# Designs tried in a protein design chat: VH-VL binders against q58483. Part 11

Target 1, 193 residues: q58483
Amino acid sequence: MKVIGISGSPRPEGNTTLLVREALNAIAEEGIETEFISLADKELNPCIGCNMCKEEGKCPIIDDVDEILKKMKEADGIILGSPVYFGGVSAQLKMLMDRSRPLRIGFQLRNKVGGAVAVGASRNGGQETTIQQIHNFFLIHSMIVVGDNDPTAHYGGTGVGKAPGDCKNDDIGLETARNLGKKVAEVVKLIKK
Below, E stands for the ipSAE of ESMFold2; O stands for the ipSAE of OpenDDE; V2 stands for 0.75 times the mean of E and O plus 0.25 times the DockQ between their complexes.

## First folded at step 3 (VH-VL)

Design y3a (framework fv_zilovertamab; at its last look DockQ between E and O 0.02; V2 from the best seeds 0.00; counts 0 for: pae E 17.3 > 2, placed apart)
Fold by OpenDDE, look of step 3:
Structure y3a (fold): chain C 193 residues (1-193), chain A 121 residues (1-121), chain B 107 residues (1-107)
Amino acid sequence: as target 1 above (193 residues)
Amino acid sequence: QVQLQESGPGLVKPSQTLSLTCTVSGYTFTSYYIHWVRQAPGQGLEWMGSINPDSGSTSYNQKFKDRLTISKDTSKNQVVLTMTNMDPVDTATYYCARGWYYDILTGFDYWGHGTLVTVSS
Amino acid sequence: DIVMTQTPLSLPVTPGEPASISCRASQSVSSYLAWYQQKPGQAPRLLIYWASNRATGIPPRFSGSGYGTDFTLTINNIESEDAAYYFCQQYGSTPYTFGEGTKVEIK
């Protein structure tokens, strides 16, 4: 069993990365293999809407997206994390999402477990709307969407960070991230049973 | 691998101050709470207090609040317990333990071997 | 302080049989309940946290149940290596408190 965590933050070691890794750490403690991926250092290009992927099964654009999609396809669970940019996901994460269309052919991510992490500048600063975008992405891929585990159970990992490192002191955020990891691990195990 | 180790004097005289050190390794020191728990011979477990190694924030059992201090040394990955006015009734095995990420979310997942402290004249 | 009461305090068990230990809290601790195993001369070992979650490396024969004030640790198909003291702990409210301990002996 393997779960990957992807941070859509433009900062490789930002608050989003911190929470995603926290979730992955919780998963690792459950005996599941984990891998962290940051989009910060990746070459990503936007979808150009050519629909070649529908015809040929692959995207004609050559960049770092294909390798990431391959890892998504091979994973049993996927955690996507994003900073809150104007109530939504980062451009980096959105590019990945948009370029994931090849995986929708045959629904290659079907029944994989999806979890979401969002980091905003305030406690109610768009984390839920950002998570909703991520959840919609998972649903469109026919994945199984989960929130964070009890007792914090809501929509996933939600952190507050204005400056680098802030989420280290956000106990609530860290807790929700851990519980997200726990839930993902639990459901992955149930599916693999 | 995660390791916790208590160190300090095994013998303390009445009215003297006990100082114990918990040295941790195998993980990020600032990521987990450290707790102190003691166990008198043949008795149960008693929670004494805890510290957040990142912030330095502490929590104490009221029973010990007046004479117990828990501190940290981040440079050494150590937590120190200091308890004043020791009495024979304080004779016990003293443990430091790690809370799994957060002490309010999980139990204590790793323990030191414990160190016996005898209070006697 | 929340008082944790364990029953029984002594539990002789035949190998292969199940063992059940009860822990009652003087007030609700929700799911903030852990179980520990302690063998002579050793530190406690975490078995269960959040009332019903097994810690890493703990065999499936150990299970926890309960919520609020009444909790149960169950050891199915008990083995000789399971001879030990078992403690419950609440961490729902400070000070965290432990049960008196139950001595499980193998017949």
Scores: ipSAE 0.000, ipTM 0.538, lowest interface PAE 14.2, mean pLDDT 93
Fold by ESMFold2, look of step 3:
Structure y3a (fold): chain C 193 residues (1-193), chain A 121 residues (1-121), chain B 107 residues (1-107)
Amino acid sequence: as target 1 above (193 residues)
Amino acid sequence: QVQLQESGPGLVKPSQTLSLTCTVSGYTFTSYYIHWVRQAPGQGLEWMGSINPDSGSTSYNQKFKDRLTISKDTSKNQVVLTMTNMDPVDTATYYCARGWYYDILTGFDYWGHGTLVTVSS
Amino acid sequence: DIVMTQTPLSLPVTPGEPASISCRASQSVSSYLAWYQQKPGQAPRLLIYWASNRATGIPPRFSGSGYGTDFTLTINNIESEDAAYYFCQQYGSTPYTFGEGTKVEIK
């Protein structure tokens, strides 16, 4: 069993990374292999709507997206995290989402477990709207969407932080990320029995 | 099955207007851009312009200073190149070629056989 | 306009040996690079598009690589039928432009 966590932050050491890793740590404590992927140092290009992936099963644009899609296909669970940029996901994560059409051909992500993380500058700063965009991505791929486990049970991991590392002091945010990891692990185990 | 065929005069006099027709078959006409490329004898290839046969939108190499027009006739699956004020330096083989409707990704995957146009008195 | 510089302009080859042709763009064209083969009296034939993708029907001895400004066409096991002119073409920015061409000849 394997769960990957992908941070859409343009900064590899930022608050989004911290919360995604916290969720993955909770998953690893349940005996599940984890892998973290940062989009910050990846070459990502926008989808141009060419439709070649429909015919060939692979995007013709040569960059880092293809390897990330392979890892998503191999995982049993996927955690996507993003900073809140204007109430939604980062451009980096959106590029990956838009380029994911090869995986929708044949619904290769079907029934994988999806969990979402978002970090905003304030507690009511767009984390939930950003998480909903991530949930929409999971739903379009026919995935199983989960939120964070009890007792924090909401939509997923939600953090607050302006400067890199601020989320280490956001005890509520860290707890939501940990409980998201616990829920992802629980559901992955249920499906794989 | 995909075929492109150029047709038109092989000889024009200086200052005359050239009209070349590219007729396509074996695929959906509106799904691919048509490009015109020329090649002077013994020389390299020069892109002239293109048309989106669905919308009719065109793109031109500015070298041709507005003497080039590319148009279409959807009912005949044809694209027409019109170039005014021909000069002996325009002597070349003229090709039509197709690219995907976002042609930037595929290059020119099918070409016509080309038609030699000589500009001479 | 983006200038495409090919090297070498002439490439004598021996059947069975590999050959490489270089193409350099004056500014980045990302992966918007195609390679064509042209024999005398014929139209160009598309070999490679998107820098590294073989066109339909092109044998695997042809391969392309590169990104940005530096691109290479490699022919791994030269056959006598591969004697031809080879052109690179950028199609990332109008006007689309071609390299000067490389004449590949049996040595």
Scores: ipSAE 0.000, ipTM 0.446, lowest interface PAE 17.3, mean pLDDT 89
ESMFold2 (binder alone), look of step 3: mean pLDDT 92; pTM 0.943

Design y3b (framework fv_zilovertamab; at its last look DockQ between E and O 0.03; V2 from the best seeds 0.00; counts 0 for: pae E 17.2 > 2, placed apart)
Fold by ESMFold2, look of step 3:
Structure y3b (fold): chain C 193 residues (1-193), chain A 121 residues (1-121), chain B 107 residues (1-107)
Amino acid sequence: as target 1 above (193 residues)
Amino acid sequence: QVQLQESGPGLVKPSQTLSLTCTVSGYTFTSYYIHWVRQAPGQGLEWMGSINPSGGSTSYNQKFKDRLTISKDTSKNQVVLTMTNMDPVDTATYYCARGWYYDFLEGFDYWGHGTLVTVSS
Amino acid sequence: DIVMTQTPLSLPVTPGEPASISCRASQSVSSYLAWYQQKPGQAPRLLIYYASNRATGIPPRFSGSGYGTDFTLTINNIESEDAAYYFCQQYGSTPYTFGEGTKVEIK
């Protein structure tokens, strides 16, 4: 069993990375292999709308996207995290989402478990709208969407932070990320039984 | 119920300008491209061009590029085909049809009844 | 321009039997291929889009198959009302182009 966590933050050591890693730590405590991937140091390019992936099963653009898609295909669960940029995901994460069509051919992500994390500059600052965009991505790939587990149970990991590291002081946000990880682990075990 | 209806003159003199109107109803006008397709008597179908009614962007078959203009009137849910320098070879039934432009191009799912245009002195 | 070649151009059929019409594109159109039925004095009616998807209200006896350059429309259990012209159309690149048509006739 394996779960990957992907941070869409443009900063490698930002608050989004911290919350995604907290979710993965909770998953690892449940005995499941985890891997963290940052988009901050990846070469990413926008989709150009060519539709060649429908015929070839692979995007013709040569960059880091293909390796990330391969890891998503191999995982049993996927956590996507993003800072809130204008009420939605970062451009980095959106480029990965737009380029994910090869995985939709044959629905290669079908029934994988998806969980979302978002960090905004203020409490109630677009975290849930950003999580909704991530959830829509999971649903279009025919995935199983989960939120954070009890007792925080809502839509996923939600954090507040402006400067790098601010989320260390967001105890509620950290708890939502851990409870998301616990729920992802629970459902992965149920499905992979 | 989705409906498209062509209207305009049935007879045009050589060298004159043809103007045909496609009026649509039963769906959101700006959600679909409108295409013009013609069919000469006893012959096959020929795609002429299209318009995106939301932005007005057009695409034309190069065969007609200098003679053909497709425009819209959003307030009336109408698309207008204008073709200059009509010639007897342009005698045909002219259809408007709608086409989807998201995710999967789904062909022309609804067509008007067509209007016969005869070009004769 | 992508040339669409239909065979046969005329197809006499017996009710109850299957019939098929081929459409070949001069270059790949992937799955961007539609089939239309046209009866005399009427506008075309969409039967199949995206090579194999049945349009709304089209009975299951109509099916499409193919990819790239070679496509087939199949009509199982021909009924007398199926007598019509049938056209393929590519919409993979502009100008969009139609096949010449196949006249399906009963008898």
Scores: ipSAE 0.000, ipTM 0.441, lowest interface PAE 17.2, mean pLDDT 89
Fold by OpenDDE, look of step 3:
Formats: sequence, structure tokens, C-alpha cells
Structure y3b (fold): chain C 193 residues (1-193), chain A 121 residues (1-121), chain B 107 residues (1-107)
Amino acid sequence: as target 1 above (193 residues)
Amino acid sequence: QVQLQESGPGLVKPSQTLSLTCTVSGYTFTSYYIHWVRQAPGQGLEWMGSINPSGGSTSYNQKFKDRLTISKDTSKNQVVLTMTNMDPVDTATYYCARGWYYDFLEGFDYWGHGTLVTVSS
Amino acid sequence: DIVMTQTPLSLPVTPGEPASISCRASQSVSSYLAWYQQKPGQAPRLLIYYASNRATGIPPRFSGSGYGTDFTLTINNIESEDAAYYFCQQYGSTPYTFGEGTKVEIK
């Protein structure tokens, strides 16, 4: 069993990365293999709507997306994390999401477990709306969407951070991230029985 | 503070099996790959293999694939190297090192002190 | 396997002067290149990762550059304490491989 965590933050070691890693740590503690991926250092290009992926089964754009999609396909669970940019996901994450169309061919992510992490500058600064976008993405791929585990159970990992490293001091954020990891691990194990 | 420590026999006879243990502390055991690297006296560094303590997946240098096994004991925060059919040419200082297995590979940021293993009759 | 070639293998340097070590990969390793310092009787110490990023606690006088196949470690204003072996390492693909090492000696 393997779960990957992807940070859509343009900062490789930012608050989003921190929370995604925290979720992965919780998963690892459950004995599940984990891998962290940052989009910050990746070459990503937007979908151009050419529909070649539907016709040929592959995107014609050559960049770092294919390797990431491969890892997504191989994983049993996927955590997507994003900073809150105007109430939504980062451009980096959106590019990955949009470019994931090849995986919708045959629904290659079907029944994989999806979890979401969002980091905003305020406690109620768009974390939920951002998570909603991620959840929609998972649903469109016919995945199984989960929130964070009890006692914090809501929509996923939600952190508050204005400056790099702030989430280290966000106990609530850290807890929700860990509980997300625990839920993902639990559901992955249930499916893999 | 992060610490890695190799332990095992300093002397092994030819054809015998070497077993070394890397004990880690100061961080979450399952969050980093553990690598084994050896260095023959006066020579360079040679990567032998690695293990992901999260799940136990391993990667080996093909040179050692047939006689090298790396395993973990999560309850003890330990990684174990087992190498069969030892030869004098395998005399070296053996290191375990931490390397981040996430998408950001940042080199081997922490090393054990190393343990000298001499293969001699 | 990717072969890492270091030049020079021996580098005498006068204190205060810069030192440069080259590392060439037999094929591209992108930026997955690290530099290590090793002193006698000690384990290697990470200096640079991802070709140009200083590890925690490493002085600014150490810098790395390069991409693909050609990389350089530069030590500006070299100090007596910098006498050591220096190794490059690629971690772009397994098996991970190291350069032969460069012995930096202080005159």
C-alpha cells in the first residue's frame, strides 16, 4: 500500500508542504508507504484543450506532469495540498489537475482514496472552498473522498500560515493534517483487505 | 538531534555473512530513507542500497543484489544490512546515512560514524 | 551506471584564495547533485544539495553550480579548516554514484 502527497505550493518548503508531510507522517505510522511530491520545482504547463489525450490516450505536452500522473496511478491514496489563492487552488495544482485527463480514460484513479489539505492566511480564509475544489477533482476521477478523522472530522487538513513556517505553530492545523492521514490510512486498509 | 549509529562485527571471515545494524534517533524513523554506503580504505564512496522505512521497500545496487539484503525494525528504529559470502575485497568502512525519499532529494544529510569491517581469515 | 568524474584529484590552495572542483556526469543528472566534505577518520558531511543549495550550517564561502552533466564546487576564501576530501554525488538515478574525490590541501 502506498499513499502519495502532492503539494501545489510554489514554495517547496512552505506551509502547504509542512501539512502534507504531516499527513503523510501519520499514514507512515500506520505502516503504509508514503511519498511526498512538490510541484514547486516541476515544469508544468497548462492544458491547451487539444483533446489529443482522448484520441491517442496520451497528452502531447512534454513536461513533468506525466511522471506525476504515473505516481498517482500507482498509489492507493492521494493527498493534494494547496495554498489558498483567491479562494481556490494554486495555478500549479490546477495545471496538474487539468492535465490529469489521461487518467480519466478508463478511470485509472477509480476508488483510490483522496484527501485534501489547504493552507490560508486566515482561519476562515478559503480553506474550505479550496478543499471543495480538490474534492471535486477527486470525485470527477471517481475516487473515494475522505475528510480528516475524528475528533477534528470535517473536510481535511486546514492550516493557517502567513509566513513560511507559521504552520509549525498551528496546532489545530497540524492535528487536522494528522487526522486526515489517519483517515486516509484507515480507508486504504479497508479497501485493500 | 538526529543521530545514526552503525553497529556490528568488526571482523568477518571469508564466505561468512556480515550483519550490520543502523540505529537512528532524533527524528521520525519512517520519514526518511536509510542508505548504506561503504568506503574501502583509501578509496571512494560506494552506494550499496536503501530502504524506505515506511513500508519497507528496498533498492539495491546491482553489484550487490544477489548477496545484499536490507531490512527494518520499526519498533527499534533500526535498519539492518545483511551481506553474504564476504570476501577480503569487501573490507571497508560501512556507513548508514539518511536521505530524504520525498520528491525533494536533498542528498544524504546525516551519516553515522561508520564502522570498519575487515574480512580476513 | 552514471560515472562521476572529478577534476582535479589533488588541489593545493593558499589560504584566502578560491578553490574550484569540477564534477562531470557521464549522462545528465539534472540538478540531482550533491557535494560532500570528508575529513580523515570522519564520515562525509553534506555541503551542497540540488546542485547549488547549501546544507544547514554550511558557510556561505561554499557554493555549487551546474546542471545536467557539468558541476562545480567553489570554496571562496579558503580556510585551513577546509582541508579535506570533497566528493560529488549524483542521486538522479540508481545506483547513486560518487566521484573519485578531490583532496584539497592547504599550502
Scores: ipSAE 0.006, ipTM 0.542, lowest interface PAE 11.6, mean pLDDT 93
ESMFold2 (binder alone), look of step 3: mean pLDDT 91; pTM 0.939

Design y3c (framework fv_zilovertamab; at its last look DockQ between E and O 0.02; V2 from the best seeds 0.00; counts 0 for: pae O 14.9 > 2, placed apart)
Fold by ESMFold2, look of step 3:
Structure y3c (fold): chain C 193 residues (1-193), chain A 121 residues (1-121), chain B 107 residues (1-107)
Amino acid sequence: as target 1 above (193 residues)
Amino acid sequence: QVQLQESGPGLVKPSQTLSLTCTVSGYDFRSYYIHWVRQAPGQGLEWMGSINPSGGSTSYNQKFKDRLTISKDTSKNQVVLTMTNMDPVDTATYYCARGWYYDIYTGFDYWGHGTLVTVSS
Amino acid sequence: DIVMTQTPLSLPVTPGEPASISCRASQSVSSYLAWYQQKPGQAPRLLIYKASNRATGIPPRFSGSGYGTDFTLTINNIESEDAAYYFCQQYGSTPYTFGEGTKVEIK
């Protein structure tokens, strides 16, 4: 069993990375292999709307997206995290989402477990709207969407931080990320039985 | 390394059909379009058409559409140009070249060495 | 068809000095313009794509500029191996079309 966590932050060591790693740590404590991927140093390009992937099963654009999609296909669970940029996901994460159509061919993500993380500059500052964008992405791929586990149970990992590292002091945010990881692990185990 | 290589006859009689093969290696055959471009001796370059090797979709220069066919054989990493009713004015060096869909990012980044086709009796 | 007009058609150059080749499209091609170098007996070699991006392995003395209808290839510090034919090509709409070529010669 394997769960991959992807941070859409343009900062490789920012607050979004911190929360995604916290969720992955909770999953690893449940005996599940984890892998973290940062989009910060990846070569990403926007989708050009060519539709060639419908025939080829892969995107014709040569960059780092194809390898990330391969890792998503191989995982049993996927956590996507993003900073809140104007109420939604980062451009980096959106490029990955828009380029994911090869995985929708044959619904290769069907029934994989999806969890979302968002970090904003203030509490209730767009984390939930950003998480909803991520949830919509999971639903269109026929995935199983989970939020954070009890007792924090809401929509996923929600953090608050302005400067890198601020989320180390966001006890509530860290707990939501940890509980998201616990819920992802629980459901992955249920569907793999 | 990425390679494209044209092969076919160097001499064709007027009214006959030309068949040229472009064999590619060093990359995923399905990832790029193949274009055919010709160059008459001492003259400029003329785009003839292209094919998406994965699905076989083609685009042709209207000048050639009634006599030009571009096809593929995925198992051999080959694209084939077939041109009917050859005329001495078709004497040219024929190139295959690799390009992206509409060449948005790369232009024609790799070319074959070209093969001279002379049309004469 | 979009006509690509290159000037000059012949360009004698002195090693170490800059040279420029102009390419004009009969209608806008946005930034979808490439430059190629062709030496005798060889296939064209991509120098510049999308008007200003150098292709892999192309030395920085080659640069491109322009947008819409007017484009320029600049070769700084001309070297003897730069003697060749140079072609512009639009790929903004089919049929893709090439300029007539510019012969660059070392004086």
Scores: ipSAE 0.006, ipTM 0.445, lowest interface PAE 11.7, mean pLDDT 90
Fold by OpenDDE, look of step 3:
Structure y3c (fold): chain C 193 residues (1-193), chain A 121 residues (1-121), chain B 107 residues (1-107)
Amino acid sequence: as target 1 above (193 residues)
Amino acid sequence: QVQLQESGPGLVKPSQTLSLTCTVSGYDFRSYYIHWVRQAPGQGLEWMGSINPSGGSTSYNQKFKDRLTISKDTSKNQVVLTMTNMDPVDTATYYCARGWYYDIYTGFDYWGHGTLVTVSS
Amino acid sequence: DIVMTQTPLSLPVTPGEPASISCRASQSVSSYLAWYQQKPGQAPRLLIYKASNRATGIPPRFSGSGYGTDFTLTINNIESEDAAYYFCQQYGSTPYTFGEGTKVEIK
């Protein structure tokens, strides 16, 4: 069993990365293999709407997206994290999402477990709307969407951070992230029974 | 002053149904989860289940899932535990306890005095 | 279910000395760990919640620490009134589970 965590933050070691890793740590504690991926240092290009992927099954754009999609396909669970940019996901994450169309051919992510992490500048600063975008993405791929585990159970990992490292002091954020990991791990295990 | 008080029969016959009532006072009834915990004589504590008085959602220990029902009466500030098919092994002191304030988890901060329930012929 | 293991199960302590009780969870419960004191014939009393926060009215001599799987309750300067059973509880996931309890006795 393997779960990957992807941070859509343009900062490789930002608050989003911190919370995604916290979720992965919780998963690792459950004996599941984890891998962290940051989009910060990746070459990503936007979908150009050419529909070649529908015709040929592959995107014609050559960049780092293909390798990430491969890892997503191989994983049993996927955690996507994003900073809150104007109530939504980062451009980096959105590019990945948009370019994931090849995986929708045959629904290659079907029944994989999806979890979301969002980091905003305030506690109610768009984390939920951002998470909703991520959840929609998962649903469109026919994945199994989960929130964070009880007792914090809501929509996933939600952190508050304005400056780098702020989430280290966001106990609530850390807890929700860990509980997200726990839930993902739990459901992955249930599916693999 | 926050108060929880368990009430019900102290003696139940095997195979009969136990009904206990937790009456709460001194705070907003709907604001805190109510938990049921039991303790067999000389033994540890066992969480049975809980209810959110706001809405009535329940959570049960799977050990008791087939026998246990927790309900509420908001008009009386009461939570009721019903457990069917009682057995001598179910002899214990039964506690109700106040738990979380909405989504703030602070442990079980107030407990009833507990009521001893003996299951015997 | 998450199993909570307490050590020791019996702890004799001399007045004025500190006492430490350990609680280990079979899996991580984050900080969702509580400690209770129970005296004979009484209901449990909350001492610590969220691993390290003292409940209202609890003396400073009681403290909790830990995160994940390993937790410790420390009672500094033990008093005669501290003779009781002490239980840890995880509420990180259902079913919520308790440790076996530790009997603290005053020598």
Scores: ipSAE 0.000, ipTM 0.540, lowest interface PAE 14.9, mean pLDDT 93
ESMFold2 (binder alone), look of step 3: mean pLDDT 91; pTM 0.941

Design y4a (framework fv_zilovertamab; at its last look DockQ between E and O 0.39; V2 from the best seeds 0.00; counts 0 for: pae E 14.7 > 2)
Fold by OpenDDE, look of step 3:
Structure y4a (fold): chain C 193 residues (1-193), chain A 120 residues (1-120), chain B 107 residues (1-107)
Amino acid sequence: as target 1 above (193 residues)
Amino acid sequence: QVQLQESGPGLVKPSQTLSLTCTVSGYTFTSYYIHWVRQAPGQGLEWMGSINPSGGSTSYNQKFKDRLTISKDTSKNQVVLTMTNMDPVDTATYYCARGRIFGVVYFDYWGHGTLVTVSS
Amino acid sequence: DIVMTQTPLSLPVTPGEPASISCRASQSISKYLAWYQQKPGQAPRLLIYDASNRATGIPPRFSGSGYGTDFTLTINNIESEDAAYYFCQQYDSTPYTFGEGTKVEIK
């Protein structure tokens, strides 16, 4: 069993990365293999709507997206994390999302477990709306969407961070991220049982 | 009980490659990071790098990034340190130490350490 | 890299008296500071984590305090067995770094 965590933050070691890793750590503690991926250092280009992927099964754009999609396809669970930019996901994450259409052919992510992490500048600064976008993405891929586990159970990992490293001191954020990991691990195990 | 044990050659010639093995027992191997820390004679401690036994992800001190590799063998509960181009300045006691996966990177358990001397 | 500076580097102490060792970080590390004891020929032993939490099995005479950049290890009622080197270590960010060490000697 393997779960990958992808941070859509333009900061490779930012708050989003921190929370995604916390979720992955919780998963790792459950004996599940994990891998962290940051989009910060990746070459990503937007979908151009050519629909070639529907015809050819592959996107004609050559960049780092294909490798990430492969990892997504191979994983049993996927955690997507994003900073809150204007109430939504980062451009980096959105590009990945939009470019994931090849995986929708045959629904290659079907029944994989999806979890979401969002980091905003304030506690109620768009984390939920951002997570909702991620959840929609998972649903569109026919994945199984989960929130964070009890006792914090809501929509996923939600952190507050204005400056780099702030989430280290966000106990609530860390807890929700960890509980997300626990839930993902639990559901992955249930599916693989 | 938690145990970590380093093993490998005590003597390495300059320019040769060092290989050390850390064998762990007494707990779930995949639940904790394994770190390598060295200590030159009479000197302080220096963090070298770490590996997550669950998945094999690694982190390295930039100082050693070009010549240090940390790997794992889950079937043997072992972590292996490989460092190329050894120099007398690399003479030190090398420790493997356990760190928690979740937000805890202090080292709660250490191996006994193994002295590695780099000499012609 | 975060530089950890310990003071003093040598600390002679009379049995029964307290000893205090300071560790200063070059930047804020919040509470992510650990203290270790190392006796000759032995591996370091964890004393304190998260600046002020005693590790399992560590006597109450060992205590840690501080937050941000300034930290202190205090050993109350020094015993002969406490003769050792003591190191601080930050784990706020990689690379994890240690202080130079303080040699505590019993007078």
Scores: ipSAE 0.000, ipTM 0.525, lowest interface PAE 14.0, mean pLDDT 93
Fold by ESMFold2, look of step 3:
Structure y4a (fold): chain C 193 residues (1-193), chain A 120 residues (1-120), chain B 107 residues (1-107)
Amino acid sequence: as target 1 above (193 residues)
Amino acid sequence: QVQLQESGPGLVKPSQTLSLTCTVSGYTFTSYYIHWVRQAPGQGLEWMGSINPSGGSTSYNQKFKDRLTISKDTSKNQVVLTMTNMDPVDTATYYCARGRIFGVVYFDYWGHGTLVTVSS
Amino acid sequence: DIVMTQTPLSLPVTPGEPASISCRASQSISKYLAWYQQKPGQAPRLLIYDASNRATGIPPRFSGSGYGTDFTLTINNIESEDAAYYFCQQYDSTPYTFGEGTKVEIK
C-alpha cells in the first residue's frame, strides 16, 4: 500500500508542504509507504482543450504532469494540499487537476482514498472552500473522500500561516493534518482487504 | 524490535572510497528516512545526509556534496553510504539513524556505529 | 548553518540533586530541538523531542524547556547511571546540527 502527498504551493518549503508532510508522517507510522511531490519546481502547462487525451489515453503536452499522473495511478491514497489563493486552490494545482483527464479514461482513480489540506493567512480564511474544490476533484474521479479523524474530525488539514514556516507554531493545524493522515491510512487498509 | 546495524571496513587508505551498509529490521523499510551521522574521536556529531527509501531521493550536507552518495537496496532492507577521496580527517564512528519519512525530524533509533579509520 | 552552543561543557553532579544544561541556537528554531544521551561506547539515545516532549521509556526526571533560541535540559534527582554526554540537536532546517556536548560526571 502507498499514499502520495502533493503540495500545490509555489513555495517548495512553505506552510502547505509542512502540513502535507505531517499527514504523510502519520500514514508512515501505520506502516504504509509514502511519497511527497512538490509542484513548486515542476514544469506545468494549462490544458489547451485539444481533446487528444480522450482518444490517445494521454496528453500530448510534454512536461512534468505525465509523471505525476503515473504516481497518482499507482497510489492507493492521494493527499492534495494547497495554499488558499482567493478562496481556492493554487494555479499550479489547478493545472494538474485540469490535465488529469487521462486518469478519468477508465476511471483509473476509482475508489482511491482522497484527503485535502489547505493553508490560509487566517484561521477562517478560505481553507474550507479550498478543501471543497479539492474534494470536488476527488468526487469527479470516483474517489473516496475523507476528512480528518477524531478528535479534530472536520474536512481535512487546515493551517494558518503567512510566512514560510509559520505553521510550525500552529499546533491545531498540525493536529488536523496528522488526523487526516490517520483517517487516510485507516480507510486505505479497509478497502485493500 | 526496531534495529539498525552498520557494516563495512574498519580501515581505509587515503584517497580510497568508503562503502558502508546500514541494514534495518523490525519496521517497514520504506516508512522512514535513513540518515548518516558521524562522530570523530572525542568530538561531536555531524549530520551527513539522508535518503527516502521509498523513492530513493537524497539530501546531503553541502560539506560532503561532491564525494558522498547514499543509495538503497529495498530487497535487502539496506542503505549504502559511499564516500570518495577519503582523508585522515574523515576518521570517525559512522552511525545510521532513523527519522520521520519527511521534513523536520529527530532521530528516534540509531545503529551501534562502526569506526572507520583512514590511514596508511 | 545553525550553530548550537551548549553550556557548560563539563558538569560535575551529586546524586539526588538537580542539574541543568543549556543549549543556544544562532537563530530561531521554534520548538524543533531534541536532546540525546550518549553513554561511553554507545550510540546516542533520544531523550526529548520538540523541546519538551519526553521520548518513550525516558524517566520523568528528565525534562526539557525552551522556545526560539534558548533551551534547557533538566535532570532532577540525578542518578549514577545519568553520567554521560548530552547533546542538543536542531531540526528546523538542514543541515541538521548538534551542540558540542556536555559531559555529566558524578562527583
Scores: ipSAE 0.000, ipTM 0.522, lowest interface PAE 14.7, mean pLDDT 90
ESMFold2 (binder alone), look of step 3: mean pLDDT 91; pTM 0.923

